# VHH binders against Transcription antiterminator LacT (lacT): the designs that were tried, part 6

Target 1, 292 residues: Transcription antiterminator LacT (lacT), of Lacticaseibacillus casei (Lactobacillus casei) (p24401)
Amino acid sequence: MPKIAQIFNNNVALVDLDNRGQAVVRGRGIAFQKRRGDVIPTKQIEKIFYLANETSRQNLYFLLKNIPIDVVTTTYEIIDVAQKQYRLKVLDYIYITLSDHIYEAYKRYQAGTYQETMVPDFHIQYPAEYAVAKQALQIIATNLGVQFPQSEIKNLALHFINASGEDDGEQVFGKSNEASLSQLVQEVLKRHHITRSHSNGNYYDRFMIHLQYLIDRLQRVDTYAVTIVPEVATELKQNYPQSYKIASEIFDEIKDQLYRSMSEDERLYFIIHIQRLINEAPAQNHSQNDSL

## First folded at step 26 (VHH; from dd2 with S58K)

Design ee4
Fold by OpenDDE, fold request of step 28:
Structure ee4 (fold): chain B 292 residues (1-292), chain A 122 residues (1-122)
Amino acid sequence: as target 1 above (292 residues)
Amino acid sequence: EVQLVESGGGLVQPGGSLRLSCAASGFTFSSHYMSWVRQAPGKGLEWIGRIHTSGSTKYNPSLKSLVTISRDNSKNTLYLQMNSLRAEDTATYYCARDRPYWSGKLMYFDYWGQGTTVTVSS
């Protein structure tokens, strides 16, 4: 029988299963006045979401950092419907995007700032996704008590449309391995014809070391980025426009692909390293560099 | 209220150029990534490209040589420059605001404009 490993709220808990797996279980009052280690009767479980592996568990917690458990479980339920009933194949990132969408829409609706979408209608081209979206509205209404208009179907369907594809393997949310970051940076540098040489080798290696520290910092959920004085950023941009450009590209790629929550301050470190690496001379005319 | 309003669409001859604009309001424009998307008649959505907060751009490889995205934060305006237009570029063009959970694999926009139509015809 499922045993409580963690209580999220009165209605949702993480449970250990007999097979040593874990699952998220939802039911009205399922965890009310319960404690870790308590058994949850099967009859009280309305929905069960199996966590197939450690990655699934990590991804769940990743979502829970910013999204309420009720929204997350609603998202899981919707995706299950899509996969099981409609046999849609979706990339795992849909858990992030759909959860975020539902949560943001929920907040707007509650705040009275919900607005109709201008997204084009693709119901003819994507009938299955729209069917899922329609059912998703009902699920959302039931679970979260929000009655979105029918126009919301387009938005929900679009998530499934965009997430369509074959599973490329386990995706860990918010985590990049050291190799991925280093590779990304090296690729950017290569695009700008920056390679390790005898002349820049010391700076190149220092930059790589910096990236290792960055990875460590980014992997730590609670680490505040070092606050750099904004004036320094402006100065660096003005004095080293090429370095700024390259650093910004690196920064943007990292944020796009690996760490979306990366602090803007990290760009400054990149500028410094790149400037040293390419030995960029300070710009003489401060006035023209505002075009970036 | 968040608003995106595209403009600049119209009829253009093959080989011609066109610059589209997207006026943004109701949010801090400079703090958001922005994208252009198009829909040709009878076809699905096609991502054109995006521009980052820093001004860096990423493009659909199929369109990279034909398009340039830029932004003017002082005017809260996004631009799409298109060159060497072909009949196949006939579409409604949309500007969209990117959400922060963008990944290399999934497109995620939270706000869209009404679109502006471009027709390439002799």
Scores: ipSAE 0.603, ipTM 0.839, lowest interface PAE 1.0, mean pLDDT 87
Fold by ESMFold2, last read:
Structure ee4 (fold): chain B 292 residues (1-292), chain A 122 residues (1-122)
Amino acid sequence: as target 1 above (292 residues)
Amino acid sequence: EVQLVESGGGLVQPGGSLRLSCAASGFTFSSHYMSWVRQAPGKGLEWIGRIHTSGSTKYNPSLKSLVTISRDNSKNTLYLQMNSLRAEDTATYYCARDRPYWSGKLMYFDYWGQGTTVTVSS
């Protein structure tokens, strides 16, 4: 008999199974007035999502930091339909991208700010992905009480179209290769003839240390947003155009590889450090327009 | 309203060149990553490449030698230059707005153009 390890809400709980594995179980009222350690009769479980290993458990909690359990289990159900009923082979990152999309669309719909995107119709070449997307709208309506417009079929289908591929095993969500990111930054610096030397070694080493701390921080699930004062960003671009260009190239290359957005204040950080590395003299300002 | 309109398609001979344009409106063009995608007749979607706000580019490795992506922020226009065209480059070419992180994934292209058709034949 499944025993409750954690209650998420009246309808969803994490349970311990007899074989020492865990699962997320969903059913109407299945955890109402229950506590950790209580047994859930298997006949009352409407949906079950097995967590085969510690990676699966870590990935669940990674999603739950920013996405409600009801959206996460809805996403699991949709992907399960795609795999079992339509036999689609999908790469593991779809759990992140689809759950983020559904939750963002849900929030905009509830706020009355939902707007249709202009995605072309690709159903001729992707009939299975569109069929899954149509069924996903029904699952979302049932589980979340939201009637998304027909335009969402095209958006949802793109998640399956993009994630098509052989299952290569379970991935750890939210992680990137730290050595690869540091190497990418070093390659950008090298393209601009910036390498460690006796004359710049202090600033170069400090920059690489700060880069490592930035990479470590960006792999956390927490989100933040800081607005940079536009006048400061414009002034730095005008006064230090080479530093701005190099820093922006680094900023863009890192952002391509990261799951989460970098804040614009990270660009300022790169500009300042690159200026120190190359000792760029301030340019004489002749215009208010962007000079880069 | 966000709008992307591709133009410049048509018939070209093998070995020829063609420049496609994508006119953008309804958003701050200079603040967005942009991508090109194509679909050959009877085939699936193929990402061509993207251009960052910095002006740097990334390409599908199989197409890198054939294409150059550029942008003119003063005209809100994205360009795709194609050289040494082959019959297999016959496709509908789409301009798309890309997001500024984890870029180049089709599901994150929130606005697409209607496409412009390029036919490479004699």
Scores: ipSAE 0.277, ipTM 0.714, lowest interface PAE 4.3, mean pLDDT 81
Fold by ESMFold2, look of step 26:
Structure ee4 (fold): chain B 292 residues (1-292), chain A 122 residues (1-122)
Amino acid sequence: as target 1 above (292 residues)
Amino acid sequence: EVQLVESGGGLVQPGGSLRLSCAASGFTFSSHYMSWVRQAPGKGLEWIGRIHTSGSTKYNPSLKSLVTISRDNSKNTLYLQMNSLRAEDTATYYCARDRPYWSGKLMYFDYWGQGTTVTVSS
């Protein structure tokens, strides 16, 4: 009794299951001339991807923001093969990296601009990952109608090699350990001799509160990406070199933990307020500075 | 078009030092994170460390005291300095363009060099 909750295209729909929540179902023509509320006969379903909880649903729509449903379900199918047929243990990030890779490769192939990347051959040490990648080419050809060259096996296998590992429980895409990220940012500040003091306490507390809001916003999976033009970036680096460096290190820590870029307004805010924190930071003893 | 070419490998005795280089071309080097990865004979891949666009670095904790990663953006070159080398550091060393994701353990290296071999013996 799967009932259509949303139609993605003629072949793919989100369905409501009785006591099982929701699933994404795929099959030839499974949603053709159907509408929300219609039942999809179980025998027409070729592939089913259960959304066991709200986290799985959030992760699906995170991917769909930038990646078409046919690529997402192809990625799901490949990862299912890896886990169920080859018993590979992979981190959830592979859903993001593999779907992004397949979509970028698909676009280049359709545009006639696909080009082979240089990736070393690791098949001797990673035979299961290479076997999955070889099968993935066939799944991609079937689902997306593109026949990537055999050299693509190395790229696909690398995604499984890079994602090898186990996590405790399911992760929400686009989010990170919030306490750990704030701690890493404090370590960047301490590395540059910025800690909370009487003279900077108000500014330091405001900075940390704003950092918390930024982390929360980035984890809401909204997209906002603005690249500062090179001329503006050069001017900021020239006029506020220490603050620019510290802000850049903070952005590196955020990017290491999150799949997000920061906005121009956020860059300006952090550069200016880090400069204010630097102005309030305790100076080293200048009268005893004998060494370079 | 994107190319990464490692150099500086070879034979070195235990306790010695070696500096590896990676020449990058075909992309805006200064806008990308870069990593070093190694593979010992018969073993899997081991991430060595990353250098960010800011120049800050992160290292595999088991290797942190042995290695230093640096970059020269004006020459599109990545470096790996290795000190106090031991037999277990025998490996093929790869330069890779890094796209870090969730947790830092999951790293996407979309372009690799062909590798340079370091042998620590005698």
Scores: ipSAE 0.385, ipTM 0.737, lowest interface PAE 3.1, mean pLDDT 80
Fold by OpenDDE, last read:
Structure ee4 (fold): chain B 292 residues (1-292), chain A 122 residues (1-122)
Amino acid sequence: as target 1 above (292 residues)
Amino acid sequence: EVQLVESGGGLVQPGGSLRLSCAASGFTFSSHYMSWVRQAPGKGLEWIGRIHTSGSTKYNPSLKSLVTISRDNSKNTLYLQMNSLRAEDTATYYCARDRPYWSGKLMYFDYWGQGTTVTVSS
């Protein structure tokens, strides 16, 4: 019988199976007032997502760093439908993109800022993906209580289209090293008492977006080093010494721990982002006041 | 509200050139990768290319037309220069905002424009 290894919420838990494997189980109230080690009755399990290997487990936790478990399990359910019912072949990265999509759409919906997609219709060319997407909307509605418009089918279908292909191997989300770039940066920011607030939220989010794109660049072989003029770095250092310090710390830690070959030019971007986050004013050259 | 508005489409002769524009609003344009996508009549979507925040570009190697993507952050505008156009380049062209993601292996767009139609015909 499945035993609880970790409780995510009242309805979702990680369980140990009798075969020494693990699975994520979902059911209404399955983990309510339960503890680690407790048995979950099989009858209470509505959905089970098997974690076939350690990579699967790691990938799950990778997603959970930024995405709620209910969204993640919804994504898993949708992908299962796509793979099992419609026999779509998709790259594992779809777990990331689809989870992110659903979560972002969910947030926008809740915030009243959801916009219908302008993606063109392509149902004729991709009937299977559309069918999956249609079911996905229903799954989302059931699991997350959000009724997206029918136009959302196009967005969802597009994820399957873009993820189409055969995986040549185990895809590990993020680098094998436990600390994601984002986590590392956030830790540094925390050490410097930089946290997301209402006042800096936009800048904070922009910085996080930048980091995500940075990861993408770092993973690509052809990192055309943006030739930034060395003079710019010097100027930024002089004008924004605190930002430079924090940015350099981030830069150094990333190089040391994650990406040794990261371009020096990335420091400049960090400086700019940090400067915005902490709202550092340019250092006043005190030299002009003595001539009066 | 995020808005992407394409312009510059029209009728062009084979061998001709065309420059499309995409005006972005409602978000920090300079902070996002941007892509061009097209859809030919009766065909699926085809990714054309993307431009990074740094200005670096990546293109679909299968494109028959010579394309250049550029951006002007001061104007919040994305451009697609197309040269030596052929009949097969007839399509509706869309600009799309790339969504940041961890893998870098998949294309992921969160916002699209309405598109601008390009017809290559003699």
Scores: ipSAE 0.755, ipTM 0.903, lowest interface PAE 0.8, mean pLDDT 88

Design ee4
Fold by OpenDDE, look of step 26:
Structure ee4 (fold): chain B 292 residues (1-292), chain A 122 residues (1-122)
Amino acid sequence: as target 1 above (292 residues)
Amino acid sequence: EVQLVESGGGLVQPGGSLRLSCAASGFTFSSHYMSWVRQAPGKGLEWIGRIHTSGSTKYNPSLKSLVTISRDNSKNTLYLQMNSLRAEDTATYYCARDRPYWSGKLMYFDYWGQGTTVTVSS
C-alpha cells in the first residue's frame, strides 16, 4: 500500500510504493490529517502519477519551486491524456511550459485581468493537439475551478504543438537552458569586448565552470545559495563599477529569460569573475584567490 | 493590452528581398526577447529566430543565411529582413514575444501577432 513520503496539501501527496518506487497521488482529502508514513487507501486515490526515477522526482520539485502543486498535477494529468489517449509525442519541457502557462492564466483569471491572446488558430493543421486542449480545459475546470473560455484552446494546443517530438531519453529539467545560459553570458561578455584569450583563458574557463555550478544549484531543490555579507556586496559594487555593470546585465538577462528564482547573491560572483577577466592577471597568480 | 502587429508581407519574385515589421505595444518592448515564426501552407510552425534584449540574435540553422532579425527599441518595432527568397519561403510570418524557460529547441511564446503573408512566386 502507498505510504506517505511527503504531504503537499490535503489532496496531494508523494507516496512510496511497494515496489520501492514513488508516485504523486491526488484525491479529495487523501492527506487530510495524515502524516508521513501513513498509508493511503487505494480507493481514495483518484489520480496517480508515477515517478519512474530520481530524475522524475527532481523534475517535479523543480516545478514546485515556482508553481503550486495543484497546477503541476493538473499539468501532469493533461499530458498523461495527451500521451496515453491521443498518443502524442511530446518533449519533457512541456511540463514546464504548460505548467507555467496554466499558472499564469490562472493568476490573471483570479485577478480579473484574463485576456484573450492573439495566438493564431491552427486547429486544421493540428486536430489532435486541439482535441487534447479541449479536454485540458475540462480538466483545468475540474481541478482548479477555473472556467477558461474556448479561446484558450488554441493557447493550450500550441504548447503541445511546440513540444512535439520524440523523447530523447531521461531529461533533467533546466538542462536545456544550460547551453542557452552559457551563450547568453558569452554574448554579454563579447558585447563588452571580453573574449577568451591566451592571457585570460584560465579566468574565462573558471567563469564557465562557475556557470555550470550555478545551473546545478538552480536545478536542485535543496541547494542553499551562499549568502554573501551585505558589506562585501557594497564594497564590490563601489570598487568595481564596470564589472558590476556587466555582472548586472548578465544577472538580469538570466533571471528574466532563464531562471526566475535566481538569488541576488549570484550577481556578486559574476562581479568577481568579470573583474578577473578585465584585469587579465597573469595565470600564475590564480592559486591564491580561489578561496572566495 | 499587449499587441503585436506585423506588416510588410506581399508578393515577391524568387530571388527578391523583403523586410517585415512588427509593431509592439502594451508592454516594455526593450525588456523582452522577440521571435519570428512562420507557417507555410499545409505545414507546421517553423521558428525563424529570436533577438535578445541586448540585440544578440539566434537563428534557425536552416534559415540563418537568409534572414536577419533586428529591433528598434525607440520605435517598439521588430524587423525581419529576408533575402534571396524562394518559393518554399511562402508562408504566414508571425512575430511573437518570448517567454522564460525557453530553449533552443522549444518555442515558448505568450503573445503573437496576427501574421503577415509572404508569397514568393514568379
Scores: ipSAE 0.516, ipTM 0.796, lowest interface PAE 1.3, mean pLDDT 86
Fold by ESMFold2, last read:
Structure ee4 (fold): chain B 292 residues (1-292), chain A 122 residues (1-122)
Amino acid sequence: as target 1 above (292 residues)
Amino acid sequence: EVQLVESGGGLVQPGGSLRLSCAASGFTFSSHYMSWVRQAPGKGLEWIGRIHTSGSTKYNPSLKSLVTISRDNSKNTLYLQMNSLRAEDTATYYCARDRPYWSGKLMYFDYWGQGTTVTVSS
């Protein structure tokens, strides 16, 4: 008998199963006026999404940091249809990209700012992906109460087209390869003739340490607290164009490794902070050839 | 209203070169990543590459010796230079805009052009 481990809302709960496994269960009113430890009758469960291991549970909570549970379970349902009914092979990052897409589209629809996108029709080459996308529109309407226009099928299909393939390994959502990011940043600096040397090593190493803290902050969207004044960004770009260019390239490499959207204000915020790290006075002796 | 218009396609001989252009309007071009995507006859979509706001680029590894992507932010124009063209490079070529600073995957592109056709044939 499934026992509630956590209630997400009246219709969705995380449950413990008899085999030490966990699942997310969804059904009309299944968690209404219940609490942790209560049993959910199996007859009330309309959808069940098994979490095979601790990694699957961690990935669920990664999604939930930015995306409501009803969108996450809708995404799980759509991908399950793609795999079971249409036999599509998809890479696991689709859970992130599709759930983010649906949530962003949902928010714009609710705000009255939804605009139909301009995506070419690729259904001839990708009939299964388009069939999944058509059914996804129906699932979204049922679960989230929004009726996206037919043109949204093209956007939804692109997620399955792009994620085509099979990876046998489990993926930990949100985990960046920090050694790889450090190497990518060093390559940007090398392209600009900046390498670690004995004479600049203290400044260089301090820069890399501070940059790592900034990268960690980029991954914690919920800690974004301050926007910069736009005039500051313009002034720094015009007055310090080389360091601004280097900072922008570093940001681009970091952003390529992230699976989230980012506003222009957020982008400028992080570019400015990276630029300040590059331009920070080290209060140390170094040759002019070693500048960052 | 966002618009992307590709141009520069046409017939070219094997071994030849061609430069495609994409005129962008209706958004702040200099603050967006941009990509090129192609579809050969009877084939699926193939991502070619992305150019960042900094001007740095990333390419599909199978195509990087063939292509160079550049941008002119003062003209709101994206370019694709193709060299040493082969018959298998015959395709419709699309330019596409990233949704705000996404990382260049097909599903991140919210606006596409209508495409320009390149035919490589003797």
Scores: ipSAE 0.374, ipTM 0.765, lowest interface PAE 3.2, mean pLDDT 80
Fold by OpenDDE, fold request of step 28:
Structure ee4 (fold): chain B 292 residues (1-292), chain A 122 residues (1-122)
Amino acid sequence: as target 1 above (292 residues)
Amino acid sequence: EVQLVESGGGLVQPGGSLRLSCAASGFTFSSHYMSWVRQAPGKGLEWIGRIHTSGSTKYNPSLKSLVTISRDNSKNTLYLQMNSLRAEDTATYYCARDRPYWSGKLMYFDYWGQGTTVTVSS
């Protein structure tokens, strides 16, 4: 029998299964006045979402950092319908994008600011995705008590369309391998012909160390974003345009590929490191040499 | 209200070039990543590329045509330069606002334009 490992709310809990696996279970009042270790009667379980591996568990927790469990479980239910009933193949990131979408839409709806999006209608080209989306609306209405308009179907369908494809493997949400960040940065540097040398070795190594600390910060939920004064960024951009360009490329690649939530302030550090690496002189000094 | 309006589509000969524009309004354009997406007749959606707030770009590696995405934040306008156009580049081209959630392989857009049609024909 499923035993409660963690209670998320009165209706949703993480349970340990007899086969040593875990699952998220949902049911009305399923965890009401329950405690860790308590058994949940199978009859009370309305929905069960199996966590196949540690990555699945981690990904769940990743979502739960920012998204309510009811929305997350709604997303899981929708995706299950897509995969099991419609046999859609979707990449794992759909859990993130769809959860975010539903939650944002939910918030807007609750705030009275829900608006129809200008997403084109592709129902002819993607009938299965739209069918799933239609069911998704019903699921959302049932689970979250929000009745979105029919125009929301195209938005929901688009998530499935964009996530279409074969899973290239186990995707860990929010965890970029340290190695991936370093590799990414090195590749950008290489594109700009910046390699470790005897002359820049110290700066290069310092930059790599900085990246390590960055990774650590990015992994920590409580990162006090050091608010760097926007004026400093402007000044650096003006004084070191090449460094700014390269740093921005690195910054954007990291945000794009690994850490979307990375603070804009991190760009400043990149600029400084890059400036040291390439030994860029301030732009003001270049104007004096051309006038001579 | 967020609005994206594409323009610049039309008929072009093979080997020709075309520059598409996307006028953005109703939001802080400079603060958002933007993407171009296209749909050829009878085919699915194809992501072309995106431009970051700093101007850095990422492109679909499978693109056969040479594309360049740029932006003018002062004009709230996104651009798609296409060179050496081929018949297979015939499509409706859409600009879309990227939703900042996840890295690299994720396509997540929250707003789209109505599209502009490009026809490459001899």
Scores: ipSAE 0.582, ipTM 0.827, lowest interface PAE 1.1, mean pLDDT 87
Fold by ESMFold2, last read:
Structure ee4 (fold): chain B 292 residues (1-292), chain A 122 residues (1-122)
Amino acid sequence: as target 1 above (292 residues)
Amino acid sequence: EVQLVESGGGLVQPGGSLRLSCAASGFTFSSHYMSWVRQAPGKGLEWIGRIHTSGSTKYNPSLKSLVTISRDNSKNTLYLQMNSLRAEDTATYYCARDRPYWSGKLMYFDYWGQGTTVTVSS
């Protein structure tokens, strides 16, 4: 019997299934005045989204940090149509990009600031993706009460076009191969003539250790951060332009891999340490680098 | 009103060079990643590359040696320099606002220009 493991709202809950699997269930009022452990009558379930394993559950909660459950389940429903009705093979990143897009568009619609986009029509080459997008408009209207204009079909189709392909296995959202990311950061440093040397070895090693700590922290769910006031960020860019640029390039690489924002406190830390690495960089002619 | 306007397309001989421009308006250009995408006649979309807010770039590996993407944040302009052009480079070239996700393999383009056509022929 479906038993509530967590209530998201009156209409959506996470349930434990008899086979120790889990699912997200949606239906009018199915969780109203209920609590963890209660049974949901299966006849009241309008939509069910099975979570095959712990990775699927972790990915759900990753999305829920920034995206409301109703948008997430709408996204799941649209992707189900793409995969089951149209046989589209899509990379798991589409769960992130499509849910983010729908939520951003929803917020603009509710605020009266929605504007139609200028996206070229690619339907001739991508008929299946456009067919999915057409159905997606109806699903969004039903689930979220928002009637986007027909031009939105082009935006929705792009998400499927961009995500075409197959993964080699299940992806865990918000995680990356840590060795690969550390290597990319080292390539950024090398591009700016910062490599490990005798004179900077202690600073370089501490920087790389802190980088590894940051990577580990960004892959966790429970992250706390404090945002620096914008005036301080402007001062850092003006006073330490090279270090600010290098830190920004490192943040770009991390952002590409992890889809996480980094705090300005973390940026300050990197700017300071990169500046120290720059000051300790060895000269090209083998002389000691005794500069400041 | 967000607008992206490509320019600089035209007819060029094989082996030639061309620089495309993309004028951006209606948003804070310096805070957004930007991409170039192309579509050859009768073919699908091909991502060319991305430039980050820092100015660093990533390219489609098959095009990396042929193209250079740059930006001028003070002019709100994105550039694509193409060298050693071949007939296969004949396409409509689009400027797009980019929000990359996971491993750099997937692209998220929320605003597009109308495109500029490059024809490589002799």
Scores: ipSAE 0.348, ipTM 0.731, lowest interface PAE 3.3, mean pLDDT 80

